# Miniprotein binders against q56419: the designs that were tried, part 218

Target 1, 326 residues: q56419
Amino acid sequence: MEGRTLEEVQEEVFKRHGVLVPKKELEDLAKALEEAGLLLTEKVEARLKEEEEKLKRERPMRLAGLSYPEGEREARAFLEAFRASYPGEGEEARVLLMPHLEPSRVPEVYGAALAALEKTPPPERIYLVGVAHRPLKEKAAALPVPFQTPFGPALPDLPALQALDALLPFELFNTPLAFREEHSLELPLFFLKGRFPEARVLPLLVARRSPELGEALKVVLRDFPGLLVLAVDLSHVGPRFGDTPLTRTLAEEARRRDLGFLERLAEGEPEAALAFLGANPTRIDGVEVVASLLPLLRERKGKVLAHRLDLEAPTLSAVGAGTLVL

## First folded at step 14 (miniprotein)

Design kf67
Fold by ESMFold2-Fast, scan of step 14:
Structure kf67 (fold): chain B 326 residues (1-326), chain A 104 residues (1-104)
Amino acid sequence: as target 1 above (326 residues)
Amino acid sequence: SPIEEAKRLIEEAIRLAQEGREEELLEKLKEAIKILIENGASPEEVAEIAFRLAMEFVRRGAPPELILRLIKEVARAAEEAGASRETVQRIAIRAYERIREEVG
C-alpha cells in the first residue's frame, strides 16, 4: 500500500471532506487497491518479459525520426551536414571519445568525431562503450544482437563478444532490457555505422567502474583489434542535476574542468584526469567508463578536437561535450 | 577423497573430449571444478585443467567457440563454488593465455 495506517487515512478523509469512513470500508478499499496493484504489476512483468524476448533477435531503432532521420538518404545528408559543421580536419583515432547527448545540440562536436573517423582506416570492429542510464545486474553489460540503423543493421562481433564474456568474472549478457532504450549507444552508433558500414560492433554499457572490464578488454583487443569508442558526456551542471542555477562563472568553471579532464587524457594520463576531477568536483558521466578502461588509456597520447558546453536555458543547466582522439 | 573424485571426473572429462562429447564433458568438468575450489585449489591449478581439455579439442580441430565456452564454464563453476571474482577472472585469463601460447 502507501505505508499509512487505516486510522491515519480515516482521519485525513474526515479532515478534508468531513466524512467518517468506516474502518471496514477503508480495509476493503485498501485490499482492492492492493489487488489492482498486483494485477498491474503482473501486466508490467509480462510486458517486460515480452520486450526482453524481442531483444534476443535484434535491437530496433528508438530515436529514428526524433534525433536522426529514418530513411537512409535523409540520414546520409544529415551526416554530411554534421561533418560540414566542423571546419577542421580530423586526426586518426585508435581510441575516440565522443558525446552521446542530442546531436543537434552540439553539431560541431559530432562533426569533429566524423572528421576523425574520416582519417581513421576502416576497423573490422568497434568497441562501443556507453553509459548505462538504467540499472544493470552487473557493473557492465553487452547485447549480442544486430542494432538497427538507417544505414542497415550494425552486426555484433560474436567471436570477440564471446572472448570478452569468457574473460569476465560475471555474465556479460546480463541485462538485455537496459539496451531497449539507450541513447549512449544509439546516437554514437548512428554516426559510426554511417562512416564504417562494414564494421561489426561490441555494444557495451558501464554502470559502475569495472576494472575487470578493462583487464578483459586489454586481452581481447590484442587478439581482436578494433576502434575503441568511449561514448560519454562531460560536465552536468545546474538544477536539473541537483546543482545551483548556472551562472557565467559556473559555466567557465565547467569548461575549465572539461578541458582539464580531456587534456590529461590526451597526455596518456587517465589517473591524473580522474584525480583532477576529484580535486575539482563535478558530475561527468564518463568517469565510470574512464575508470573501467584505465589499461587501454595509459600512455596513449592524442588531441582534443572540439569542446562545447551546451546550455539548457529553461532549467539554467548545461551539459559538456567533447571529441578526443588517442 | 574429494580430490581423488575430482581427478576421476577430470580424467572422464578428458576422455569425453577425445570422443567429442561436448555437453557430457561440461557436466563432469563443472562437478570437478566445484570440488577443487571447495578444497583450496589454486587459480593456476584450475586454469591448467581448462588448458588440458582445450588442447584435446584443438588437436581434434574443434572451433574456437567451444574453447571459449570451456573457459566460461570453468569460471561459472568456480564462482558457484564460492571463488572470489578476482580468482574467477585470474582462472579465465590464465587459461586463455596458456591456450594462446600453445596455439599462437
Scores: ipSAE 0.799, ipTM 0.912, lowest interface PAE 0.8, mean pLDDT 89

Design kf68
Fold by ESMFold2-Fast, scan of step 14:
Order: C-alpha cells, then structure tokens, then sequence
Structure kf68 (fold): chain B 326 residues (1-326), chain A 104 residues (1-104)
C-alpha cells in the first residue's frame, strides 16, 4: 500500500471493513508512521555507522555455531572430519580454487582442498579472493583488519594490501560494510586458517570484472609471494536461482558444464574456460573472479581434485562446487 | 607556458622532498600532475616524476608507506585531471617498477 493517499486508504478500509475512519485520525496515523519510518531510518543509519566503525578494528565471526563450531577444539575436529571425507591425496597448489558453499553440503570438495593444502608449503600470505554478495562502491574491495576465526584471528598483510592499493586506479578499502556478512570469505578462511595458522591474509571481494585487479595482483605477487585462493561456486541451477526445475538431464548438463570450465582452467586456458560457458556465463558466480584474474591463471597447468553438484531436492535446485589446483 | 609551470612545481616538490615537507610536496605535486595530464603528458612521463620524487624520499630514509602513498596520490591527481583508468593504472605500475628496479 505504499504510495497511497489518505483518501485512498480511507476508501480501502471502508470497502474491506465497512468502517469509515475519520480523516483526522488517518492524518495523525500517517504522520506517526512517517515519523516512525524516519526514526527507523535514523536508527538503521546509526547502527550501520556503528558497525562500520567496528569493522575498522576487526571482522567478527558471523557463521560460528551455524556453519562451523565456535570452539577451537570442536573446530579442529570438524576440519579433520572434512579432510577424512576425501580419500585421495592432494597436490601442491600455487593457485587453489575452492568453494564457498555451505561446507556440510559438499564435504569431499572441502576435503580435497584440505588435501591440497597439506601438500602445499606454508605460505607467508594468502590472497583470498571471494565474490561480493552485496554492492561495492568499486569493482573490487578489501578490508585491512583481523578476521576472527575459531583458530584465532587471521591477520591482514598490511604491506601487501598497501602495495595493492597503490597499484589500483580506485580506492581498495572502499566498502567495509560489504565484509560484515560475507560467506565467500568467511567459509574458506575457516579452512585456510586451520591449515596455515601463521599465514597473513589479503581478503579481497570481486563484484564486477576488474582487469585492473589482476594486473595489480601480478605485480604485488612478485614482491609479496603467497598462495592465491579463488573462493567461488560453480553452476547455480533451478527455481531458487530463477531457472527451470532441475531434471536428471539438466543436472548432468550442469556437471559437464562445471567440469568443462574447470578442465580448461587446469590446462592454463582461462579465456577458453570463460568462452566455454557461452550462453549463460553469469550462472557460475566465479566468472567475474576468473575474468579479473586472467594474468594470474594463464599457462598455469594443474588438476581438478573434486567436483560435486549438490542437489537441493525440496527446491529442485542445485549448486556446483569444485576443487582445482594450479 | 603550462608545461613550464608544471616543471617549476615539480622542481619545488623535489626541494620540499629534500626538506621532508610531505604535505606541501603533495599539494605542489597534485597541481603539476593535473597540468601535465591536461596537456597530454604520457603515463611514462608522469611515472618518471613520481620516480624522481620517490628517490628523494628513499635518500632521506622514508618508510615504504610514504613511497606507496606518493604513487597513489600521483594516480589520484591524474584521475582527477581526466586520465582514463587504464592510464592511471599504467602510471602507478610504471612508477612502482622503476622504483623497485632502483631500490631492489
């Protein structure tokens, strides 16, 4: 009923309830609702400013007790259970693609990522690139504060973040609030911090294609070497994502689409991987991340360790997840 | 001419760098970069200016944070003067690479 006049509201009440509400009472109610709306807006703005100020100091856990255990001991057991869910051996990674989907839905995929981390020498820093699920003021952003985990705070690599900022044609630290609730960073970080407790982190979000980010990262990685992690999910199919209900045929097509994308990345052909997605590139949330990081992915050969299409039967929908080492 | 004014401002900025007067230096630098970009200076020419100023800072033992800030301020000045994002980034990367080659 938003946007209706007092006269229209009065007429609607009469038509539905057979009661004529006095115009003065409706005017007083409308003013009270407007004032309450303004007060709510002011309260929301004040709360957002307070949250933004808190984010200048640290990024607290949001998914503890929901997606992973809050206590360190329980978190360690949880992480080891994921590793145990993958029967294979990992391979050393210079670049790791892993999901940010709810871990309990694809435990063997996270297990494969953990296996790769076991074969990887401890990096001094991790470039953790996730997908923005909230608008950013620029194409990409970072938050240069400690991120809390059950294994202790993941400390920011301030020198590397400052070097990256200097090489970008926009302000890197542009949208702190986008990091307040961001599972594409929090969920991979849980596993990365559990395996590399001493590594510093560059928490990066991509909202839109930023070739400038890839060009800057290529320069920064030369001086500040580290592990590059692309935290991306694959196919999003079905009514939950505005698509047709999933059939076995469509699920098989989604699996082939995901694997075709990953295998082309594994051959060091990221442009071919993007082209392979063809008609619906936006259905894989990692597209914008891969498109931004092209200079870092070209001619890097590797291996797909795991892939799963997680079926959500009640909604006839599915999300793909994979682990790729380069 | 505008180019002669920009050259004068750059010489003043170098003197201010030698004296450790950072904020005054950045004001003169931004003004000079704006003039240069508006008069068609190449990214390489602007990067050379950032490099020269950075070397004065290095001689005085300035921390890396100040050098990175200098690069960013040069890039911002170019963007404010109407340079494309590609040009702005090329200025920053070229300045960074030249400084890195000299300092190691």
Amino acid sequence: as target 1 above (326 residues)
Amino acid sequence: SPIEEAKRLIEEAIRLAQEGREEELLEKLKEAIKILIENGASPEEVAEIAFRLAMEFVRRGAPPELILRLIKEVARAAEEAGASRETVQRIAIEAYDRIREEVG
Scores: ipSAE 0.594, ipTM 0.864, lowest interface PAE 2.1, mean pLDDT 88

Design kf69
Fold by ESMFold2-Fast, scan of step 14:
Structure kf69 (fold): chain B 326 residues (1-326), chain A 104 residues (1-104)
Amino acid sequence: as target 1 above (326 residues)
Amino acid sequence: SPIEEAKRLIEEAIRLAQEGREEELLEKLKEAIKILIENGASPEEVAEIAFRLAMEFVRRGAPPELILRLIKEVARAAEEAGASRETVQRIAIEAYERLREEVG
C-alpha cells in the first residue's frame, strides 16, 4: 500500500520533460483518473449483474469455433475424428473420469472416453462434475439452466437438481457467474451431448472438498440413476504451474503419480488414491472431486483406458489427462 | 412437552398451507423447529416432524418441488436455530428417505 506523493510526481515530470506541472493540475488529473476508475468499477459491476441475469435463462457456448466446431455437421465429424484417434475398444461405464484439457492436445484420451460411451447404455441423465476455476460462495455449486452445444441444448434435470439441493446443507445454486466461462464443464459436455443427445444433465462444480455433496449424491443417484462423470485433469507441472522447467525426472514423477492415482481408483480404493498423492506435489486437480465423491467411488472397480502427459513446449510445462471407467 | 407444542405448531402450519397463507406457514414451521432444536431434539425427531408435514402435503396433492422445498426450509430453520451442518444434512436426508419409502 505505497504510492508516490504528488510532489514526487511533479519533480519527476520536471526532471524528464523540463515542465513544472502545478500541484493543482496534478491533483485534478489524479481526481479525474480516480473518478474514471470508479466509473469503470460501476460499469464492470453493472455488466456482471447483466451477465448473471442472462445465466438464469441459459448458458451460452464460449469455446465454439475455438476448442470445437460451431456447426453440428462439423462437430459430428470432429467427434468421429477423436474416436478414431483411439485404437482400442471401450468398456461400459457407470462412472467415467475424463479430462477437461483442450481436446486437440490429448485426442486419444478423449477418444478413449468416446469408446467407453459407445459401450455404455444411454443414460437418462448425466451427473457432470467439474472443477471450479473461479471462486464459489460454497464448496460446490450447480447451474439449473440449458447449456448450449453444437448438438443442441443440454437440458438440466430439474427434479434431480431440486432433490440434490434439498439434501445439501447449503444453497446449491449459489454462484451462477462461476459458470459463465467454465471449460471443465463445457468441454466434456460437448463430447457427452454428442454421444447422448437425449440425456439431461446436472452440471456441478467443486471448488473444495465437500463430503456433504457425496452424501447427498449417493441418495439422489439411487432415485435418479445416471452416468457419473468426473471431468478432471491430472498432474500440472512446469513454470506455468509454479515449478521449475519440465525435466525428464519431473515428467516421470507426474506420470507415476497420475497412473498410481488412477490405478487405485480402478481398484475401488479412492482413499488409497488420495493417500498415494499425499500433499499432491504435481497438482492433480481431481483430488477435490474424488474427496467429495468418496461414497460413490468406493468398491467400484474398473480400468484405465488411456493416459497422456501433454507437453506445452513454449512454457516447458505439462498437463496430465486420463480416461478411467468404473 | 416441547415436542407436543412443536406438533401443534406443525398442525397449524398444515392448516395455513390449505388456506394459501405460505408466509405464515413458514413462520410457524420456523417456530416449531426452533423449539425442537432448543430443547435438544435429535435429528431423527426433527426429520419425523418434517416427514409428517410432507406426507400431509402429499395426501393433499402437492407437487414434488413443494415437498422438496419444505424439507429444505426445515433444514434451514434448524441451521438458523444453531444446528451443525452435519445435523442439518442428516435431518434433510432422513426426512427424504422416509418420504421416499412411503410414496415410492
Scores: ipSAE 0.741, ipTM 0.892, lowest interface PAE 1.3, mean pLDDT 88

Design kf7
Fold by ESMFold2-Fast, scan of step 14:
Structure kf7 (fold): chain B 326 residues (1-326), chain A 104 residues (1-104)
Amino acid sequence: as target 1 above (326 residues)
Amino acid sequence: SPIEEAKRLIEEAIRLAQEGREEELLEKLKEAIKILIENGASPEEVAEIAFRLAMEFVRRGAPPYLILRLIKEVARAAEEAGASRETVQRIAIEAYERIREEVG
C-alpha cells in the first residue's frame, strides 16, 4: 500500500472534525501541493547548479563589510589594529592554530596570530584547514579556485592540491557548495593573505576525523613545504550550542579544557590532547581537525600565545579562542 | 586465465601510453585492475602498474598533473572493483613514492 487515498483522508477528516470536505477540493489541493513541490524541487536544483558553476571559477567574499572592511586600505588598517591589540611578541610557526570566530570578539587572539606570522618566514603556500559548517559528501574537501579577499585573490596551489587529491581514497573536490559560505576559511584567510600576499593556498575543510587526510598531507607537505594553519575554535558552551545557560562554573570548565587541550598540543602530544578532552563535553570543534592531522602534530613542541573565552550575554553562551604556535 | 588476461591488458595499456592514446589506455587499465582486484592482487602489484605507465608518460615529457591524474585513475579503478579505502590509499601512496624516486 502506497499510503492514504483521498477517500481515506476525507473519511478521517469527517470522523475527527465532523466536517465533510468535498472530494474535488481535496483533489485540487493535492494537485496544487504536488505542482508546488515539483516547482520547488526544479528551482532548488537549478539554483544549486548555478551556484556550483560560479564556484568553479572563484570563491567570492561573503563577510566583507560585516566581519572585515571591503576596501583594501580600510582592511589593512583593520588588520594592523588587531596586531596592535596584542602586547606580546610572536614566535615562529611551522604550524599555527588560530580561531575562525568573529574577529572583533577576540582581537588579542587574532593579534597573537599576526605576531606569530611576523616571526614566520613567508611560506610559498599555506595549508588552511578549517571546520565544515555544512555537510560534506566525504570526511574532508577542498575547493581549487581563487578565494577573493580585500588584498586581492588568494590563489590556489593547484600542483599541491592535485598531489593531495591523488593520495586520498576519495575525491578531494567533492562538495563545492560547502565553500560558498564558510567562515572557518574566510576569516583566517583575511589575516593570512594580509600578511603573506604572495602565498598560494590549499583551502581544506574537515567535517569528521579523516586519518587518511593526515597520511596524505604528510607526504604532500614533504614535497610541497608550507605553513600549516588549523583554523579552529575551542569550547562552545551555552544554549546557542544546545547546552545549559552559561554559569561561572561552566565558563571555568570551558577555559580549563581549552588550555589543557592547547598545552598538550604545545608539548607535541596530540593524542594526549584528545584523551584529555574525553567525550569533548564543551564541544571544542578543533578535535576533528587535530584527530585528522596527528602525523603532522606529533613531537612538535611550541607555545600557547593567547587564549580567551568570549561571553555572549544575549544568548548566555561562550566560545573559546586561542593562538598556538608549533 | 583471468590473471594472464590482466597482464595482456596491462602490456596493451603500456603500448597505448607509448603512442599517446590516453583514453584507450584508461579503458584497458580499468579492465585489467578489475581482474586483478577480483583475484586478490596486492596494493603493491596495482601500484607497480601505475608506476610503469607513469614512466612512459615521463619519457614523453608529460607534465606532473597528468601523472597525478594517472595515479588517481588507477586508485579509482581499484575502488570501483571493490578495493577498501585503505587499499586504495596504499596503492596511491606507493605509486606516488616510486614515481617520485624515479623522476628525480
Scores: ipSAE 0.803, ipTM 0.915, lowest interface PAE 0.8, mean pLDDT 89

Design kf70
Fold by ESMFold2-Fast, scan of step 14:
Structure kf70 (fold): chain B 326 residues (1-326), chain A 104 residues (1-104)
Amino acid sequence: as target 1 above (326 residues)
Amino acid sequence: SPIEEAKRLIEEAIRLAQEGREEELLEKLKEAIKILIENGASPEEVAEIAFRLAMEFVRRGAPPELILRLIKEVARAAEEAGASRETVQRIAIEAYERMREEVG
């Protein structure tokens, strides 16, 4: 009955069934529905608590059989196909920026990331920084549990995560439920685990600009060296994202913004990259991650290996994706 | 007087740690940090307390997780006493870096 008056309900029932339901009976039903609503709330809360407790032990695959194959053999063939979609050779990465949108939409961009990983010595750990698509209690969070993949579980680097937690002005492990369905970690992790099966992982989410995270990570990376991965998409344009319908001019501007942003990061100038975006930084989901990690990106030169603006014609929308090595 | 009281509470906290009385340890430590912050102590001065406590636990062979948690609890006590989040992080980083320099 949410959004309807008792009289409107009474009128609809009369029109449909030819009976006039007494107002007292509708009032009693409204009370029963309200009581049922409270029972549903309790059931939902119980389910969320159960899911949260499960997430304290492991993070299961959510996109297996949808975005990537479930079986290890099929998953390996899938990786090789993506690598083959990129005709170039990679470069060694100390910092890798790669996308997290559906891989099949931009196979050459993921192929470029795979090429870079082929040239990179196996790290002991990967700092995997994604974007939170669910609310976090703080600006950033981590989940210190094994993440399941077709290549076996990606194990957490507990000593490095505990050091990171100690250096933050908030509890790092603050929102386990935010990790239940998070493609910005799951999709890059599939590729990273396939290439570096022995590496431990620090799965990190940024919801809002957190300079505190960058300051803490600078210290932790010194003592626990590893590969830093920024798993971020670039421009988000069009009605699907609450924006103006995509035109040829807007698509060209989005490509210019993406490439200008990436090129400035490649020059070791992350503040210049943020400034280049001008009045529209929030349309690139990677902005909050880059702004959080400034101390780790300054004075690191590198190369843009790939870029694509993926067009979704039915919605007149687009998402930018790129691979950058630093 | 307030500074001398804070020093007394810190030494008492160290003794409580040696006796395995961790709950009382944290309580005395929070009292000391509150006094220091209320009397205008710098982040560096509070970090020195965290460093001293951390080094005592290093000497006793405490596991790294406990040492890191103690540094975090000192920084948290400063937050409870009114320190900004920026100051809280500065305390933790300063104490951690000083500990790492000493231990290697």
Scores: ipSAE 0.766, ipTM 0.904, lowest interface PAE 1.0, mean pLDDT 87

Design kf71
Fold by ESMFold2-Fast, scan of step 14:
Structure kf71 (fold): chain B 326 residues (1-326), chain A 104 residues (1-104)
Amino acid sequence: as target 1 above (326 residues)
Amino acid sequence: SPIEEAKRLIEEAIRLAQEGREEELLEKLKEAIKILIENGASPEEVAEIAFRLAMEFVRRGAPPELILRLIKEVARAAEEAGASRETVQRIAIEAYERFREEVG
């Protein structure tokens, strides 16, 4: 009935079936459909409110049994298998860039991140910055509750989160439902909690560039030192992302842009990394996070440990993933 | 003057804090910050007032958590009074830095 008048519906029924439907019957039907829509909307709103209330207590696992094992013993073996996928020794990280792509697609990249974590002294807290895959009410958000993992709950650093909230010009805890299903936090957290079981976490999502977040985090990290983790994927190319089918030329361009971006970050030049991408034609997820965190990335030199462009042959698409230590 | 009225409201907020009347305290603080922003007070001037109030609360035995809550409320009041988000953040960071410098 979308875009049709009651008069047009009445006319079509008469022409098709030779029956003149009284306007009142069509109006009554429209009212019944509107009332059913209101009831469905009320049920949806009630369900969302229930889920929001649950998120005040904890964030449950959503990808256990799918992207990683549910049991602790199996999860530990899974983690060690990923570490074994990377033949290098890693480097100490004060800032770690790692992917949030399905781990089984890029095991050596996650293995490189684990190698870096092995060389890194255990932090008291981890600032885990992911990318929002659902709208946020503000440019960034956090959820100050325990996040469940197979290794036990990752506890929030409440004093550091409160300090961060105080220094932002918006409410930090603004969109709890965006955290209900968020793989850009859940997948990196699995690996981080497995390596640093005692570390508290600040689970942060960026939807759009927020220089305010970087300014506040610069102050908070000075007073609450910890490991900064940028959980971002790189190029997204092909029809699955609204692009043309993947060609060798497009794949080469995606690899060139991924590596050029990471290499400039490794030189401590995040503005140069952003400028290199220009309009970001291969849709690197990390752009909005890097643009938000500029004060934390400037003049920090490091090393690209791994990079892969993972090809998704059935969709002629690809996603880039990398590990960078700063 | 408007500035003298803001100072009076801040003094009343301190008195209400001593009485445990937190909601009324916040309303007086919000009104004071509104007056300051509407009369062209700089971010640094607003931050200085937040800092002075915070130090007074510390002298009277307030817990450190109250300082962060106070900074957030001052920033929120400035935003409600029409301050830009850039100005709001400058107020919060300046107040926090002054407090950290003074108390270590």
Scores: ipSAE 0.759, ipTM 0.889, lowest interface PAE 0.9, mean pLDDT 88

Design kf72
Fold by ESMFold2-Fast, scan of step 14:
Structure kf72 (fold): chain B 326 residues (1-326), chain A 104 residues (1-104)
Amino acid sequence: as target 1 above (326 residues)
Amino acid sequence: SPIEEAKRLIEEAIRLAQEGREEELLEKLKEAIKILIENGASPEEVAEIAFRLAMEFVRRGAPPELILRLIKEVARAAEEAGASRETVQRIAIEAYERVREEVG
């Protein structure tokens, strides 16, 4: 507290309670509050260090009981229900684009991803690339620990992660706390672990386009083959995302941009997909991941299995979700 | 010359690798890389150093994790000496590719 703040507090107490608090008592209170604030800051810092230390051992579930069931039996039934939501057959995937949006909002889209995984031979490892929703110290990061799921822990592929780190011009394991609460990894991982319980995982986050990540991954994937998963959402439109309330025109534009982006990726033309979006006016998160992974996406033809623009009526907003196999 | 001093430090690092003295090796290696980068060494020249050291470790039965750590340390030393991120990555990838070609 500063001296003018003490005078304001003294005046407010007098106005409300008709009591003049002596200046020394206010100074003593301010000092106690400053000391308490310093102790609270020290406790927060100590807790953050404790959380970071725990993340060196494992990444616990955060969305169990909310976005998916915490029990293994219930989780398996939940996964099977999502597969049943998609009436089509999948295609074998070497690269899978799937959403990280709340699964219950787009069950057919996750069902399409499960159908693709059903047609895909079990990989030894999964390169799971999500989008950072919290700041990273670098453009990308990974956390080399077991990620808990209802199906047991998804174990890190330590040799492949170490190879990736060696080939990057920055420290790969740079922001452990960003992984404490990260749905772009946790939600896709639930489905991936349910389908491929023996696969090891490279949990990767992209905050901004990182061409160096794509260059390193090209080398690592050659020597450590696996399934590449891009866990990204598509258009984000409406007041929640800085737009005016959702209109039919805005929804149509979001669908057009989502599908145009996915269709160009399906033709093996990721640069054309990025150019089609231009300034990315509907805020497709996949842009940063695709721009980072260009060497892995060129000349790979595939198929869009599903697309949905999920409408949130209370907020007049929408988020696009899709499943693409390459 | 500075280059001759860097060569002496690299040969000392190789001897330290043969003796299993990793911390002293990394100290000499970092000093050599700093001199080389400050005197305009190419990414290929720095990658050659990483490759030579890596092959000495391979000859002695070192696990892959140690080889990868060595490549990372060379790249980090180049960055600390002022190399661009593009140069740092090129050093690491070239060293890795050369080791992979030799080992199989």
Scores: ipSAE 0.816, ipTM 0.920, lowest interface PAE 0.7, mean pLDDT 89

Design kf73
Fold by ESMFold2-Fast, scan of step 14:
Structure kf73 (fold): chain B 326 residues (1-326), chain A 104 residues (1-104)
Amino acid sequence: as target 1 above (326 residues)
Amino acid sequence: SPIEEAKRLIEEAIRLAQEGREEELLEKLKEAIKILIENGASPEEVAEIAFRLAMEFVRRGAPPELILRLIKEVARAAEEAGASRETVQRIAIEAYERIKEEVG
């Protein structure tokens, strides 16, 4: 019981249940709870070691049957339905910004990404940059193993990953467990693998601004050309994200910030995009990704294909999602 | 002088590279880099050492993977010697660019 004395626990039980529990019984209970905690800790540690060992061979699907279909035929039909949700034509992407939010919430946005991929020549490799939802030992990380999908494994580009590691002032392959459950890579990868089944992948996570990642990637992309994908969500507003309940004014502010950010990126002005957000009050996901990739985004003009602020009514919250081609 | 000792260790590392004695090479290389970093060597000077060793590996038919590992080991040695992360990355990129220019 961290932060509570045995006497305080005894007093609370008396107040709530009108029973004075003898101190020895409370001591015995505290010891039993501590022992149960130690057993739980040992079991958790054993599971984490087992999962870490498995991640040396492959990264299994975690969201199959939940966010996308498990079977290949059903997965193909699912992709076709998302493409059909976007009525427009795509544009060729050299850089693609797409969401990692649950696809069913923003089908037109994922449809726009699929439309762009249809217009894009098949790349030899995809640099897939997501956002770390778990701590990393460094500012960025990668996992150099096959990632399973319903369309078969997305194979790592080992030569390009090794070149990237050599040009970084830290160990690139530093936190394999952060990749065990990471939807910012898994959800975009489902769509990317369905469209480009032969492309190899560099699965990258950014936790904090890493200008050294952008500097290294500039060199690696020159020598190992490929499609750069920024898998990021936009504004996160409302109580689910530690904010006030969604109002019309907050929703309008979130849309304004999302679109202003994307429009400045489309003009090839990533520093202006970051400056526009200032303190990032609507919590645009991926500001650390954009800040890390500045050398790759400067002077590259493009177009916003889709944007949506998706309402999560039960929590009075919303998440922004967009598709941008550069 | 410390710089003369570093040069001696570099020449010894080159000889070990020619003989295929990788583990002994890395020990001498780390000692040389420590001396150089502690005595204010530029990133370009440390990158030149990586370049020279890489050329010996290339002459012996080493694959790109081994060259990239050499660059990483030089960068690690500089970091262990107290170089800033900015300096460590400059060493790695400069070494990579010089090697790429020479071998294609």
Scores: ipSAE 0.819, ipTM 0.925, lowest interface PAE 0.8, mean pLDDT 89

Design kf74
Fold by ESMFold2-Fast, scan of step 14:
Structure kf74 (fold): chain B 326 residues (1-326), chain A 104 residues (1-104)
Amino acid sequence: as target 1 above (326 residues)
Amino acid sequence: SPIEEAKRLIEEAIRLAQEGREEELLEKLKEAIKILIENGASPEEVAEIAFRLAMEFVRRGAPPELILRLIKEVARAAEEAGASRETVQRIAIEAYERIRDEVG
């Protein structure tokens, strides 16, 4: 029915089943299916509007009880266990690159991020930049509402968000529904809120490279100083990502590209980091975020604290994760 | 000339701002920006308009949120008039920096 004429449908039924369905019966069926489709579409639209309205008030936890504990005491113990997984000392961060991959898969990488946060003076605000896993109406978006965590709500920095919106050539608050289920913000936020409970947050998503975001953020960060966090994963290799099954050669290539990318960022050379990746054949999702934030990353030297390529054995796939302080 | 008409509309918008007639000034402002963009005005020239209006709002005790809204509305008017996104952003940043430098 969809995209076909009634005559074509009648011909197909005759060819397959040897029966001629009267046009009136096909018309009645098509009308009933169309009406059912319209009612289903109306219900979906109503539910999406309902969810969008709820997101105007707050962003609830989606991964509590799955990726981290629901209760505050359990969440605190969980966070401290991640810190204990990293045997090294942290370094002060003005810019922190950390993963958004399922934390239990790379505990030492999240532990390194926590170590850096321990050495960092409490910021008044955190610019949390994640990667959109759902389409955005623009290249980037933000949601100016409290984000719930086991440590209490992470409150939005409304003045800084309004300043950022004013300096962008598009509406910053353009796709609330993209934030309903977004682990690239929720998982890093768990750790950030646990360490800096008083910090306000600018929750930002990048879908495609937005140089205009970096230009605006350079101005806003000068007037509203805070911690910049790039919540990005590195290489994505194997069948789960449309690639061949993981081999030792592919794993070594992924590690080489991850570390080469991070090391060039640590040298304060983000353009060199992007050039090193070329066509990005191992699918580092941080590319779009780094390309958007060039003015904030240039000439800023730092250190790679941790890196891991984590094997997902059942799918013969792997995802890279790292912690970088700048 | 079209540029003289734009200047007249800007002066009218400033007068409306002084009188607290914010809804009426927006229409005059949009007309002025359209004329300026269509006649090749630089981002700095359009930012000057936002700056002048912002100073009237500051003088009247307007909160920062209203100043940021003004910058956004000027930028939107430029976009509606056919300015590139690069030009739109340059207008907004230039206006913001000039206002910050004067107010602190």
Scores: ipSAE 0.772, ipTM 0.911, lowest interface PAE 1.1, mean pLDDT 89

